# VH-VL binders against q9vpl3, part 172

Target 1, 224 residues: q9vpl3
Amino acid sequence: RGKINIQRPKAPHYERARVVAVTQPKYPELPKAKSCFKTRAERTQQQQENPYNEIIAREVRNWLDHSRLVAFFHLSSITADDIFRVRVQLHKQNLHLKSYGSKIIEQAVKNTRYEAIVPLFHSNHCIVFSPDPEKTAALLRIVRRVPQMVLLGGIVEETMLSRNQLVAYAQMPGLHAVQAQLVQTLSQAPGHLIQQLQAHQNSFVQVLDVHAKNQMNEETPKST
Short names: E, the ipSAE of ESMFold2; O, the ipSAE of OpenDDE; V2, 0.75 times the mean of E and O plus 0.25 times the DockQ between their complexes.

## First folded at step 6 (VH-VL)

Design v6 (framework fv_cemiplimab; at its last look DockQ between E and O 0.03; V2 from the best seeds 0.00; counts 0 for: pae E 9.5 > 2, placed apart)
Fold by ESMFold2-Fast, scan of step 6:
Structure v6 (fold): chain C 224 residues (1-224), chain A 122 residues (1-122), chain B 107 residues (1-107)
Amino acid sequence: as target 1 above (224 residues)
Amino acid sequence: EVQLLESGGVLVQPGGSLRLSCAASGFTFSNYHMTWVRQAPGKGLEWVSGISWSGGSTYFADSVKGRFTISRDNSKNTLYLQMNSLKGEDTAVYYCARDVYDSEGFLYFDYWGQGTLVTVSS
Amino acid sequence: DIQMTQSPSSLSASVGDSITITCRASQSISTYLNWYQQKPGKAPNLLIYGASSLQSGVPSRFSGSGSGTDFTLTIRTLQPEDFATYYCQQGYSTPRTFGPGTVVDFR
């Protein structure tokens, strides 16, 4: 038979396995090889031009092109169990949490109107995609319980919004016309979004720099 | 079976406006992105415009940006192309096509309408 | 925008011949290339998607190959119904772009 049209990428095999595991009876886990070591040749191949990065970047572009809601988050340290619970809650609302390396995101948005978001991804990050912009309120309700996820901003109907603008959008009653008008009104200053997102990124960089400096000072021998 | 039927193509004066329609049947229209592709007489195919399954995102070729708008009515299974400020260069057969994003991640146009001829001439 | 080119612009062939059409993209598009067939006075038909996947109902004499920037469409044992214009199209990014087409006509 023919292929079914899916206007958004299917969940990766590993995400599907996680969701299935929640609903299925637990089975004794089979012992698995502890680790796999890459050869120098394999590492060199990855450091050169990696064709898999281009394929994944294409997936990111498809998510961007087929999502009417895209939300960007800084992601602090979070346990596998906690992030899995968040994914399940988001999935119930047709919200898809994805994490990609900064190089892949840069390749995905290169030569697009969204290239300015690249600085957001210099530290730990994740992105939530949805075909339904009315789910913005549900998204914010869910992530409110997840202090490790800090909203940086987003894109609604291909319009870049700051964190405050996205929060304001979420507070509108569920009338499409009213929400569309708000997005149009809030989109009047895209420069503010870029500045706000960069300021937030700079804040995280500053925190990391202070932490690194404190670690260095603690390790530096003092002549006593 | 999947069917797409374009209508609305007529002779129009330069600077005029025209709305094309594409009636879809045989599939769940609201599950698919849709596109318009044109072909000038004796020339090749040129992608014109696309619209997401919900109508929330629209895309245009640079040659028509600002002059054409694309819309859809999922309750009527109908795709529209509103053409304004028409030029002689817009003379073409306009096809609507179903824009597929399949489970393997490929993007392609799997079904096409028969086309409707738009002639822009004085 | 991604520019597509095709070679040759036209070719003449006889029934039973095997022919190859080449398509080039101005930048890497991985395997996100599609091939369409258009007969005179008719709408285009999808032949191949994703560089090498044959569309349902398309005869097995059609095959596609390639990745990155260089792609080929091969028709083995050409049939009378195969005399048509063939277009490649990138599905990698918006705007979607088509090649200029290759006319396969009777010799």
Scores: ipSAE 0.000, ipTM 0.443, lowest interface PAE 13.9, mean pLDDT 77
Fold by ESMFold2, look of step 6:
Structure v6 (fold): chain C 224 residues (1-224), chain A 122 residues (1-122), chain B 107 residues (1-107)
Amino acid sequence: as target 1 above (224 residues)
Amino acid sequence: EVQLLESGGVLVQPGGSLRLSCAASGFTFSNYHMTWVRQAPGKGLEWVSGISWSGGSTYFADSVKGRFTISRDNSKNTLYLQMNSLKGEDTAVYYCARDVYDSEGFLYFDYWGQGTLVTVSS
Amino acid sequence: DIQMTQSPSSLSASVGDSITITCRASQSISTYLNWYQQKPGKAPNLLIYGASSLQSGVPSRFSGSGSGTDFTLTIRTLQPEDFATYYCQQGYSTPRTFGPGTVVDFR
């Protein structure tokens, strides 16, 4: 048969697979831990209907890894010409406007610290990526002229920020300046170094918990 | 024996249209994703377009998006590439290839046709 | 788009030599890297997928390694049929991009 090495990714016909599923019980399988890393490999017993969903999800992960600024927007009714003009203006500032289906976002952020962003993509949306967190002010100035784009929040330097926190960040020196001021404070107060680091860490954890949708956090006590 | 045979490559004027075909045999065509890859004379390889086993999902390189469409007829074991608004930079040998997404998540082109030459010149 | 580079662009070698070809991605692609061989006037042939997995029917003198951004193809004992052009290709994201190729010539 022509199923030699080319059928290592199993490729049964629909009706044959349907008959086997009806007449052959599937053994229950539980993941060893909460991680889906092993479950993904075991779940993929045949080629997926849309193999490009996975590589688009990898594209989203790649944008997240490359971008020190990520901003999420709700997108109301807008013409193709208007969104194209906005995309051009953003591109001039090294700001990259993208839109992805919610299923692709779910796949891209599964088992990452960003799982809390998934609910933002149940409605019409767009995302802006940039390697330059300094461009936050430029981003907000450009989209202020576009009432169809409503800021929901963002990620700066791998930290989730609310809408108000992102606006405040745009009016201040970058996150590096805040971290430098914290280091300077610790150097000037030689005692209690661990206490200051713990307070700073707890402050960021509290910000992350506020931005994360609580239903995801309730199921995992290891939330940040 | 897995075989892929492209056809339809001819000389065409800029702005013209052309449809390429890829006839598949030696395997169950409807179970496999397919792709088109091109190679300009004396140049390297460029991915052009891909299509899922059912034809339900299609993907394109930016250089051809909006000008090319990809389709398949599983009853005829045939893959198609419709090329519109052709430009000089579309001149290339066009290969069809079987696109594998295996159980470990790897994506690769395991069998290729011998190619068909498309020349776009005035 | 993920840019792929290869080094060297060409090399000259004798039968029996061991050679290495390197491929670099502009960003991490984990192990989603494939290698193809192409002889003049012929279609490419898959050699290695997933950075290190050898395709069925490919001689064991071919091997691949690497992850992230840096990958190598090694041919341990060159045979006359190995003089060809070698391409790396990332299967991580769309567009699936190829390296520019490495020509291996007989000396």
Scores: ipSAE 0.006, ipTM 0.474, lowest interface PAE 9.5, mean pLDDT 76
Fold by OpenDDE, look of step 6:
Structure v6 (fold): chain C 224 residues (1-224), chain A 122 residues (1-122), chain B 107 residues (1-107)
Amino acid sequence: as target 1 above (224 residues)
Amino acid sequence: EVQLLESGGVLVQPGGSLRLSCAASGFTFSNYHMTWVRQAPGKGLEWVSGISWSGGSTYFADSVKGRFTISRDNSKNTLYLQMNSLKGEDTAVYYCARDVYDSEGFLYFDYWGQGTLVTVSS
Amino acid sequence: DIQMTQSPSSLSASVGDSITITCRASQSISTYLNWYQQKPGKAPNLLIYGASSLQSGVPSRFSGSGSGTDFTLTIRTLQPEDFATYYCQQGYSTPRTFGPGTVVDFR
């Protein structure tokens, strides 16, 4: 009686395999965060009747008010799995990826200094929040690997920045580094000024010395 | 060690003005939001005002809106509360607190001063 | 504005007892709830933030739980130094609001 190899069962006959495949219970995949997968149409319809829109709008406002770094992204054909991966990577860097409906954003920023961001939210979008503006470089590094996320602009230290400005900001040395450089430059400035002032005086003295030496040589009578 | 020291609490007449100060030390003051919380004698805690790290954003309770102003000088590590048109209801111990926004998005007051007493009485 | 309520307003307990204080928000605040302890004549101290995270230096006998609208603070073995007033505070939105407080006194 041949030992039934339990570790590598022979593939069932094609017909049996088909029946087994059809009869396998499809366990509903746990709905990944419903908010990311709803079509624009579904999101718009749900936004009209949601009694919690005000609460969510207040949440958004709270994030905007307290974050030192806010970045706005357009999402182009990104999968839920890709979003999740990016979210995890961002979270490790204290960056929080959020997505809100355009109406909620409009409500949240109405009559505030952030009202100018409303036009950015006409398409699929996400927002990244952080309490640390120094994470801007890290954010851009992560997003560069995600072609489906397109940077639109951001807010850094309560200043609205264009895409290009945000990229430039990320490339700048930290405030402390810039301050250190400034201090170094300022500390060298007096030395350089003194050197320049002394150089002119020294050159003048040298010219006078040469002139004096030449006059002395002309006054030495050739003793024939 | 993080330290917050409030000052300026005195007796003032109704309708008067007063400026409170909070001196901060032991941390980078310019990196943190700050808040004022008050407590009337024998009563609970009431949030009064908040200010962003740069001073660009200010927030007020409805009870003090239009009468109080909050400001800060990051070069001096000092938080201020200018109180105008003071009322008897403004009598309280005023606390300065550091307002933290952490990596998880939580907002809380992790360090408090000892408070300064403001008394508004005729 | 989000309104905060606490129960009970006061309670008396003995050293070694376990006590529970409840806090309720008028609307969902997720886990954005903080607990503070205030001793008589002193400034408040942060105990718990984010509903369940223990602040550094706070004894492990303190614990927080809850989400949405209902929250609890538990002290497992009450110590003499735990005589104080406890406040919940929502950190979900501005204006920030506190509960009315719960006074814990010793029998």
Scores: ipSAE 0.433, ipTM 0.717, lowest interface PAE 1.4, mean pLDDT 85
ESMFold2 (binder alone), look of step 6: mean pLDDT 94; pTM 0.951

Design v7 (framework fv_cemiplimab)
Fold by ESMFold2-Fast, scan of step 6:
Structure v7 (fold): chain C 224 residues (1-224), chain A 122 residues (1-122), chain B 107 residues (1-107)
Amino acid sequence: as target 1 above (224 residues)
Amino acid sequence: EVQLLESGGVLVQPGGSLRLSCAASGFTFSNYWMTWVRQAPGKGLEWVSGISYSGGSTYFADSVKGRFTISRDNSKNTLYLQMNSLKGEDTAVYYCARDVYDSEGFLYFDYWGQGTLVTVSS
Amino acid sequence: DIQMTQSPSSLSASVGDSITITCRASQSISTYLNWYQQKPGKAPNLLIYGASSLQSGVPSRFSGSGSGTDFTLTIRTLQPEDFATYYCQQGYSTPRTFGPGTVVDFR
């Protein structure tokens, strides 16, 4: 339907391939006839100086900025065939499953409002992007059948939400105004998620669950 | 049909303030980033400011940072540019444009309004 | 900030001529370059995005090429309606920046 009607980042891999081909940001070649071992510091510095990482970080920043729905998942062991089938099913709903290295995520979100998501990527992870926040319910229905994908939280209409807040958002009627009101209600303490990520030593999944429960309890007993 | 209509351009004295409006029609306004681009008489185009879908992210050219603010009202399909501490150098035709991020990751301005003239002079 | 330059600043041409306008970026912008046409007294119109992709409704006589820092806009068999000012613009980073423009006028 009219590729001019809405901003939709459907082909980030194609953009990445094009940028790599045009700018030729290649990983440094290993030196021939020299030691195959590098110090950890040399390997880390080599990775940080990789121009390819900067291009991919730009891609990630654009996905975050131009998606009205972003969902973060922990990803357990899954076969290539199974993840491909999930990706195809999600794509039919304008949901785009992406995986990026934790260092690239950190580079992409450093000094941005998204910096709080970095702890989510210390283990295997993936992210689902969409320009359409109404697809949250479809997303959760699809991933419910994929036990290897565990929802950690997300961003809806530029607001960070915990796992339970995203689930609550998905259960609302399809009226945009009602959904926007719910997002605002669920996010009444805008710094709370970030504060918990920085303060707690518990797993992020556990922290998000506690946060979501506390947020829901706070809005019902007393909002005045 | 996509249409953007700017309004609010008038003669203002240096140090004054002015708010420009851009009325959008023919598309789902809340699904697009929006931008302001200006053009001084007889000069080239200069990007001024950009705003995300809900207004949660805003960007400005260095020449206007701290003086201009961009905002939008998605319920009224209207984009705004609040201009404060106006200088003679701000004299220009101000264009509203739709800022597209396509599936291949390209960023471009596909539809433009007709512009509104702001003159800063005493 | 990424600075954009265009050459020539102006050129005179006749209907039926083929012309080329060059745009250079101060640093690599990959293919994230757009071309706009502006006729006297009117708003700009998008011609080409992503260095070489023709916008819907734009005549096929317009073409763009280039990558990195060097880009060109070519107009084959110039028509009367093509006498206008042409601007390149980088969509790679913020702030978004335009070239100074190239005026194409009648000889």
Scores: ipSAE 0.012, ipTM 0.539, lowest interface PAE 7.9, mean pLDDT 79

Design v8 (framework fv_cemiplimab)
Fold by ESMFold2-Fast, scan of step 6:
Parts: C-alpha cells; sequence; structure tokens
Structure v8 (fold): chain C 224 residues (1-224), chain A 122 residues (1-122), chain B 107 residues (1-107)
C-alpha cells in the first residue's frame, strides 16, 4: 500500500521472488533426522552465508536514515508479554521498538557516520526509532515504568547524545529553533560520546555486579 | 502532482565550478531522501550523490567524492549540487530524482526532473 | 560496489513481439532491483520496483521477475511507444548502481 513509508520500513518480500529453489526429486540421500545435526563449523558457515543479515542491515540503515529520534537501551530479562505491552504503548506515540543482533547492527553502520556506536551493542540491547524528535519526552515517560529498559543514549536530528543530553532535550519540546540550537550545543565528538555511552552501560553492569554480590552476601548469612 | 525542475547547467571551463539547483513541488520535500543521477552524451545512467531527509547524511560516487558537495534547503524545497574541479568526464545531463523508501523496504527513484546539461570544455 | 550487467546490449523487435531483458548483479541483492525506461531526449521513468512490483500508471504488459543475482524484465505484445532504452538499478547498497542499458529498436 502506498509508496511513501516514513519511518516504518518493512522486511523485504523474499516470497515475491519467482525463482523457485531447485528440488531434487525421487530419493533424497539425507534423512530428516540427520539434517537436524550440525557441527559447530557447519553452524558457523551457515551464519556467515546468511543472506538475511545483509537485508536486515539494510533495514537498520533505512531506519537510521529516516528517523529523527533514535534511542539506545540496555535490555535486561523481560517476558514476551511485557515487551509486547511496551511496544503497544510506544507505538501509540509513533515510537517503534526494534531488536537486532549486534553483528547485524555492526554490518549496518560499518563505513557510516554511525560506526562509532558498535561497541554499545555488545550486550543485550534494543532500539527505539521515531520520525518525531518531540516524542523524546513521551519515550522517557513510558520507559521510566519499565525497569528492564535502561536508556544509554541516542541520536536526535542526526546528532549523537548521551542519556543526560537526551533528558535535557526532552525538557524543551515544541521549541523548534531552541531545540535545534540545544542539539547543536549538546553535541560531542563521536569518540567522546561513545566513551560516555559505554561508561553509562558499564555503570549499569557494575550496579548489576554489586547487586549480585549483595544477594550472595545475603544468602551466605542466611545459610550460616 | 510531483514536479522536479533542475537548473544551472551551462558550459564551464575545465577546473571550474558550478552549482546546480533542483526545485521540488507537489510533495513534502523534507520527508524524502533526494539524489542526483547523471548521463554523459550517448552513455548510460550514473548515480552521483544522495542526501538524507535532514541533510545530515550525504553519499557520493567515488568519481566525484571530494569534488562535489550535495546540500538541501527544506524551507525552500530546493536540492543543490556544488561541483568543483570540473573535468571533461563530468560533461553530462544531470537529473534530480526523488528517492523513495516504501512500506516494503524498497528503495527506488520514482520521479525525475527533465535534466540540466553541464558541458565541461575549453 | 555492486556492479550491474545487462543482456542483450541492444535488440531489434517488431510491434506485437514479446521481449525479455536480463540483468545480473555482482552479488546478491535479494529483490532490491528496479527497472527504468528512457525514451530519446527524455528523463528516465520508473517501470518496476522491488524486482516485480509494477509502478502506478505503467501498462500491465510490463513484468519483472527474479531474486538474488538474476533478474528479467519482460514486455509482452510490444507497442510503438516501448521502443526505448531500459536500465536496471540496484537499490540494495550505496553507491546505487545502474546496468549499462538495453536499447530496444525497430527490426
Amino acid sequence: as target 1 above (224 residues)
Amino acid sequence: EVQLLESGGVLVQPGGSLRLSCAASGFTFSNYTMTWVRQAPGKGLEWVSGISWSGGSTYFADSVKGRFTISRDNSKNTLYLQMNSLKGEDTAVYYCARDVYDSEGFLYFDYWGQGTLVTVSS
Amino acid sequence: DIQMTQSPSSLSASVGDSITITCRASQSISTYLNWYQQKPGKAPNLLIYGASSLQSGVPSRFSGSGSGTDFTLTIRTLQPEDFATYYCQQGYSTPRTFGPGTVVDFR
């Protein structure tokens, strides 16, 4: 439907291809049970030859190129039902939550201005896209009630911002010229910003480590 | 009705500079990636440059990288191509085209201008 | 860069004929292939996008097929206005690249 799709890219239509995979008739040599067994090397080769990674990487590049707001989150353990509820709430505000593998993101941003974000995605993550940067405040309100999602930073009007800079941006909704000036003023060199984003992610990991150690200490006294 | 109108094509000396303009109407210009495609006399189509909706991301063919700059003014619905250090091989009709990203994820050039001829010769 | 090739480079046909033009990509581009028609002295016009989707306003005698690296454009029951140059173009990766074109002339 319609040729214009602003900030809602769809997966490619592989099923529309008229080329049919060649099937060998008669008696296939391999029984289905054996086809379920794969060596580590075979799985690695299959992953390297996966054409979907290139196609999904194109989808990620299109989301980045067509979104005025991109927010990066660390995602801790969350149920499918809970994340679905969050997606529905975000969608009502024209915010689109997507999850992609780190290798796909790396492939998507390689040789682009966004290559510096790659280290950010070496842990569990998700991304929210929107054509409307004024929805940053709505985004922060929704995720505030989702403890499993921790804001790491983002991109607004193609400018990389830390968590604190995104919060500052959210405080000035609807002020077009002022918002543009703020984004320009808050911007940092990509290297410096990535260090800040990684520091926030590392701080979150440190908090998890402390929590785990505290739980261990609580268990030890209880068992004693 | 979508319309794209190129202007600025003239005869220019080798090593010279020239700026092309593309006036867009009939659609929300700021929602689209825009592109320049050229065609040398009697030759095929060659993609030259592209620019994202905001102007924040720009892309260039290797043949023009470092010499050409693409920009846009969304308040004036106008796309620009600044051409520097022009060579005889840059002689071509330059087309402005709208770069569509559709709901299925496909990228294609759905509307083209009529083109403007740039001749680089002594 | 993804390189595109077309065959034949030119062909001669008569009104009412059915013709096929082939396009090949140097690497897999899934279905991210577009076809354009260019008449002498005119700008190109989009015919087909996404390998097989017909652009609005384009006659149903035009059809496209293929995926991966091999694609075809078919024109059934060729009309006088179909004598033109046809280009394939990949929309998969930047830089965007075109085939060298296929000229369709009178026999």
Scores: ipSAE 0.007, ipTM 0.462, lowest interface PAE 11.2, mean pLDDT 77

Design v9 (framework fv_cemiplimab)
Fold by ESMFold2-Fast, scan of step 6:
Structure v9 (fold): chain C 224 residues (1-224), chain A 122 residues (1-122), chain B 107 residues (1-107)
Amino acid sequence: as target 1 above (224 residues)
Amino acid sequence: EVQLLESGGVLVQPGGSLRLSCAASGFTFSNYVMTWVRQAPGKGLEWVSGISWSGGSTYFADSVKGRFTISRDNSKNTLYLQMNSLKGEDTAVYYCARDVYDSEGFLYFDYWGQGTLVTVSS
Amino acid sequence: DIQMTQSPSSLSASVGDSITITCRASQSISTYLNWYQQKPGKAPNLLIYGASSLQSGVPSRFSGSGSGTDFTLTIRTLQPEDFATYYCQQGYSTPRTFGPGTVVDFR
């Protein structure tokens, strides 16, 4: 039972966010004898006791435990047929595209070394798993054809890597010793954990901002 | 034998509309992303639009966004380009092409149609 | 968008010559570069994909090299059928972009 220091921030700017949350009332407090609202603890307990969520959470945990390459993507609107075609191409390279609800991912990684990935899944997302870290180059080649999938980062040999670090790893295919050394050099230290989490969130926010601006620009020309 | 045959290119007045068709044969049409590439007289190649395997995802060059729409009918092995609000700058030979993703992850246009000329003039 | 440039814009050559055309991308595209040949009045034809892979049916006198931002197309022992316009195209991201083309004319 590896006890992860629960006092460590699991999200960027944890200290500031916590202070702001304390001073900013989220909802008006109702000192009523009767309440129609379930507490956060009651909702959490109901979700944790759902047999379906427990089974799927175990599936996610198994994928994380048995994969040496895990890549996280933001997923924009895409048709079922298009994502199926991508899934088939990935499967040929022993790359497995999976989608899970945010609550299930949170439940699966709670109190594990993977807990830091939770903020990446608060929006539309998908994950690619593989037992073979040498497939990173093949993964990036396939995803370049799919503009709806935006790489946020990943885990290689249980080391959290940013988007740029994954791209660097992919650029040296066939040089196993050099790639292994690169992963070790990029190894996640306590201070580095927070920095990588912030970098992934910043990349995601920047991509969404660019996408929103591009949509705005596209809408303007269509109006004329 | 892979064949792509474009049709529909004619002389159109500025502000007019036109629909181009591309008939595909010799391969499983629904397995390929398809694209339109145009070439103005005496100029280079310009990518115009692309469409996913199912037709659910479409992509456009900024120069045609909002005016052109791309669609496909996989049961008829046919690709379409609907062109609205045509401008003189849209005068070009329009090619349809098969957009390939190979086993090594390379993306390229391996087969092209013969092209159909669209002239936008008064 | 990734911008593509080619040099020279045109060149004159004789049968039997060896020529080189250069293509440059505005950002790194790894090896995701393709070369197309277009003869007057005809559709383009794929020559090389992935910077250096020769398309089936294309003569071995054609070769490509390069990675990152700088790429070259070489035609050895130029034949009469090689007088055409050549385009590079990046297959790295959407929108796909073409170079402005290089016209190879008979001298």
Scores: ipSAE 0.006, ipTM 0.430, lowest interface PAE 14.2, mean pLDDT 76

Design w1 (framework fv_ontamalimab)
Fold by ESMFold2-Fast, scan of step 6:
Structure w1 (fold): chain C 224 residues (1-224), chain A 121 residues (1-121), chain B 112 residues (1-112)
Amino acid sequence: as target 1 above (224 residues)
Amino acid sequence: QVQLVQSGAEVKKPGASVKVSCKASGYTFTSYDINWVRQAPGQGLEWMGWISPYNGETNYAQKVQGRVTMTADTSTSTAYMDLRSLRSDDTAVYYCARDDSIYDSYYFDLWGQGTTVTVSS
Amino acid sequence: DIVMTQTPLSLSVTPGQPASISCKSSQSLLHTDGETYLYWYLQKPGQPPQLLIYEVSSRFSGVPDRFSGSGSGTDFTLKISRVEAEDVGIYYCMQSTQFPLTFGQGTKVEIK
């Protein structure tokens, strides 16, 4: 791919933030609720809801509506510098890494076809959005170098895919017709798919816990 | 576990062809390129080429260009190297190795165990 | 093709003593992107090669601190501060700045 005499500039650390800022797409302007014109029901609801969450939830809905590729990840502890580096690499491929609280995700997908994804976000998580589903392979190539990000599944062309289905999609040629047909074929069991995505999340958490315990024990002197 | 497992040793006559397999497990096969490197008995390492399992793109070393074909089967997570018109100087241990091609970094962080190919009459 | 030349071709080292291996390229390994694509591998007897150092000086995961890489342009060095028994094998430098990828001829490190 990128191996034959490709000239690719490597930006200095100070320039990377600037590049990201310049190339990031702007979100649509989000409307704000008019508190002075709220009904009694809306006022009661306001006492339960943070107004800021409504604004961000609308932003999440806009990303979902305008993205043909959405990938969900479990995110373990990661430094700000490391996540920034990942974000820059993803952005070069028109892949946009976002992190939102679980309550905001729930508000964004409530009463939509994606409401079933809410359980995926009850632990640390992040989401990658892209208007280009052909970037799935590039996404997987980048995140393989980031052990703190574990793929849970995603949405391609408005259909929910498990981790394995998303990997299979990435392995297909870049022909739109073939990939669209594959997505339809892979997405035949939505109820089972959601349970599978949740199971993967729980399995990854357990693997991380076991790995952490093994790392702690690695320094213990072996006396046998 | 993350692993590359290669096919068993082959003994071929001059002019024959050999097809070596490299089965990947424990990682997303399409996320890494597979390189082939050979080592003649008692000699150093020689790069033969790479294949991208994602799109089938290949790049071959000039010395084997026209005699080698590299392929990948994503359904079985297996890469293949087919070398034709074998000569005695093709006798070597053939390794597959994965690398990260996104950044033009060819660090081979995972290697197969090697496949011995002997060409003799 | 870029020619990679290693010196010495063989080293016999007493345990705990330092070792140094030189690698010289026929052309600069500085890529137009500002990176230098030089790697060091160790092949232990009967095993496939294993990565030690990537991009001149970055130590690969699990590689002991006693290994260090340095250099720029055409001159590169791998240093082992204290050679241990498990460090025995053949060391190779490799470049990926230009196709084809090329290796040095190898440096055999033995314990006396």
Scores: ipSAE 0.000, ipTM 0.407, lowest interface PAE 13.4, mean pLDDT 76

Design w10 (framework fv_ontamalimab)
Fold by ESMFold2-Fast, scan of step 6:
Structure w10 (fold): chain C 224 residues (1-224), chain A 121 residues (1-121), chain B 112 residues (1-112)
Amino acid sequence: as target 1 above (224 residues)
Amino acid sequence: QVQLVQSGAEVKKPGASVKVSCKASGYTFTDYDINWVRQAPGQGLEWMGWISPYNGETNYAQKVQGRVTMTADTSTSTAYMDLRSLRSDDTAVYYCARDEGIYDSYYFDLWGQGTTVTVSS
Amino acid sequence: DIVMTQTPLSLSVTPGQPASISCKSSQSLLHTDGKTYLYWYLQKPGQPPQLLIYEVSSRFSGVPDRFSGSGSGTDFTLKISRVEAEDVGIYYCMQSTQFPLTFGQGTKVEIK
């Protein structure tokens, strides 16, 4: 026998795999959307009309209904290894990083109080779900070291929060402080919260657009 | 009990290296970044850098860049600061501190007791 | 680097009297996110620093309400409404708006 890599074990022998499969609890198969980054073709395909989209939309509604913490991020290009490391670290804190196409998100939140989040997902994005809102601080400490993920805002205890409000919530230690913060936040007009969420996304897009235009003008100067 | 416990005092010759340890207990080590701050005798506080135990990422102050290495061992919940090519002006009390900051904030809610490093001939 | 300047460098205060410490930054501490990342620490003799105030005006857990922080932009103040014997030590302001993190030179508070 050569060397066995315990960290990267080979697939189980057929007999062992069969025994493990029959003794494992039956779980509904999770959607294939396991990454925050999708190719353009994959995003386009996910936006096409098909019956599978309704199944995934129901899963998204289930995540929204059972999560007391939902955080929205703009996602820049990131390697599979880097996003995997982030997923593993988040999972240790009961934080579940998911990515869904914008059409699926629209179907999931259509005719719900969360319909206003749809514009956040017209760019590359990902969402973190957790049943535990006390994990907001842990989430933001992890994500601040991932420059490819930019916080747009979130939902805590069914209340929509801007980026700054979510950060402020994360700094509140315990139920009394949390409720005081949410009451203060809830006093804002809904339009103002939506504008703040959209502004973070638009500011990032505008910065990228200006940078790209400046690079194009410099790298391709008009020659004669 | 939430605490950071540092290694004992060190006396070194100029040109030597020193490795200070900082053992965390009472909290999940990988949830918080560890910063290193030093204080020369009778002087103020000087930030040296930070390390994130969850991914090993570091950021060092320019004054010590190239001479310092910060590491973390998640199996023992211990952070280390290795400072090389010691000079007399490296004589200081070295503190490790836990970063309680969230997202864009960085501040230290829990400090180690300090490790005195004396560099003399 | 952002330079933090504290005044005065030392204060001798009769117990029960107020004390005020100023901290000025060479650049605005207003972050692009609209927050101001200024902090106050107290270092008692022979001890490591301890956090008093975070983000200009928020008292850290367990910090008495006689301590208050205020300010904006480049000018910040820490006030102690009535100084007690346990408040003796060196007070430092710190900014985290830009790396490297920088501290003021410290203000020594003593009881007369």
Scores: ipSAE 0.422, ipTM 0.684, lowest interface PAE 2.2, mean pLDDT 80

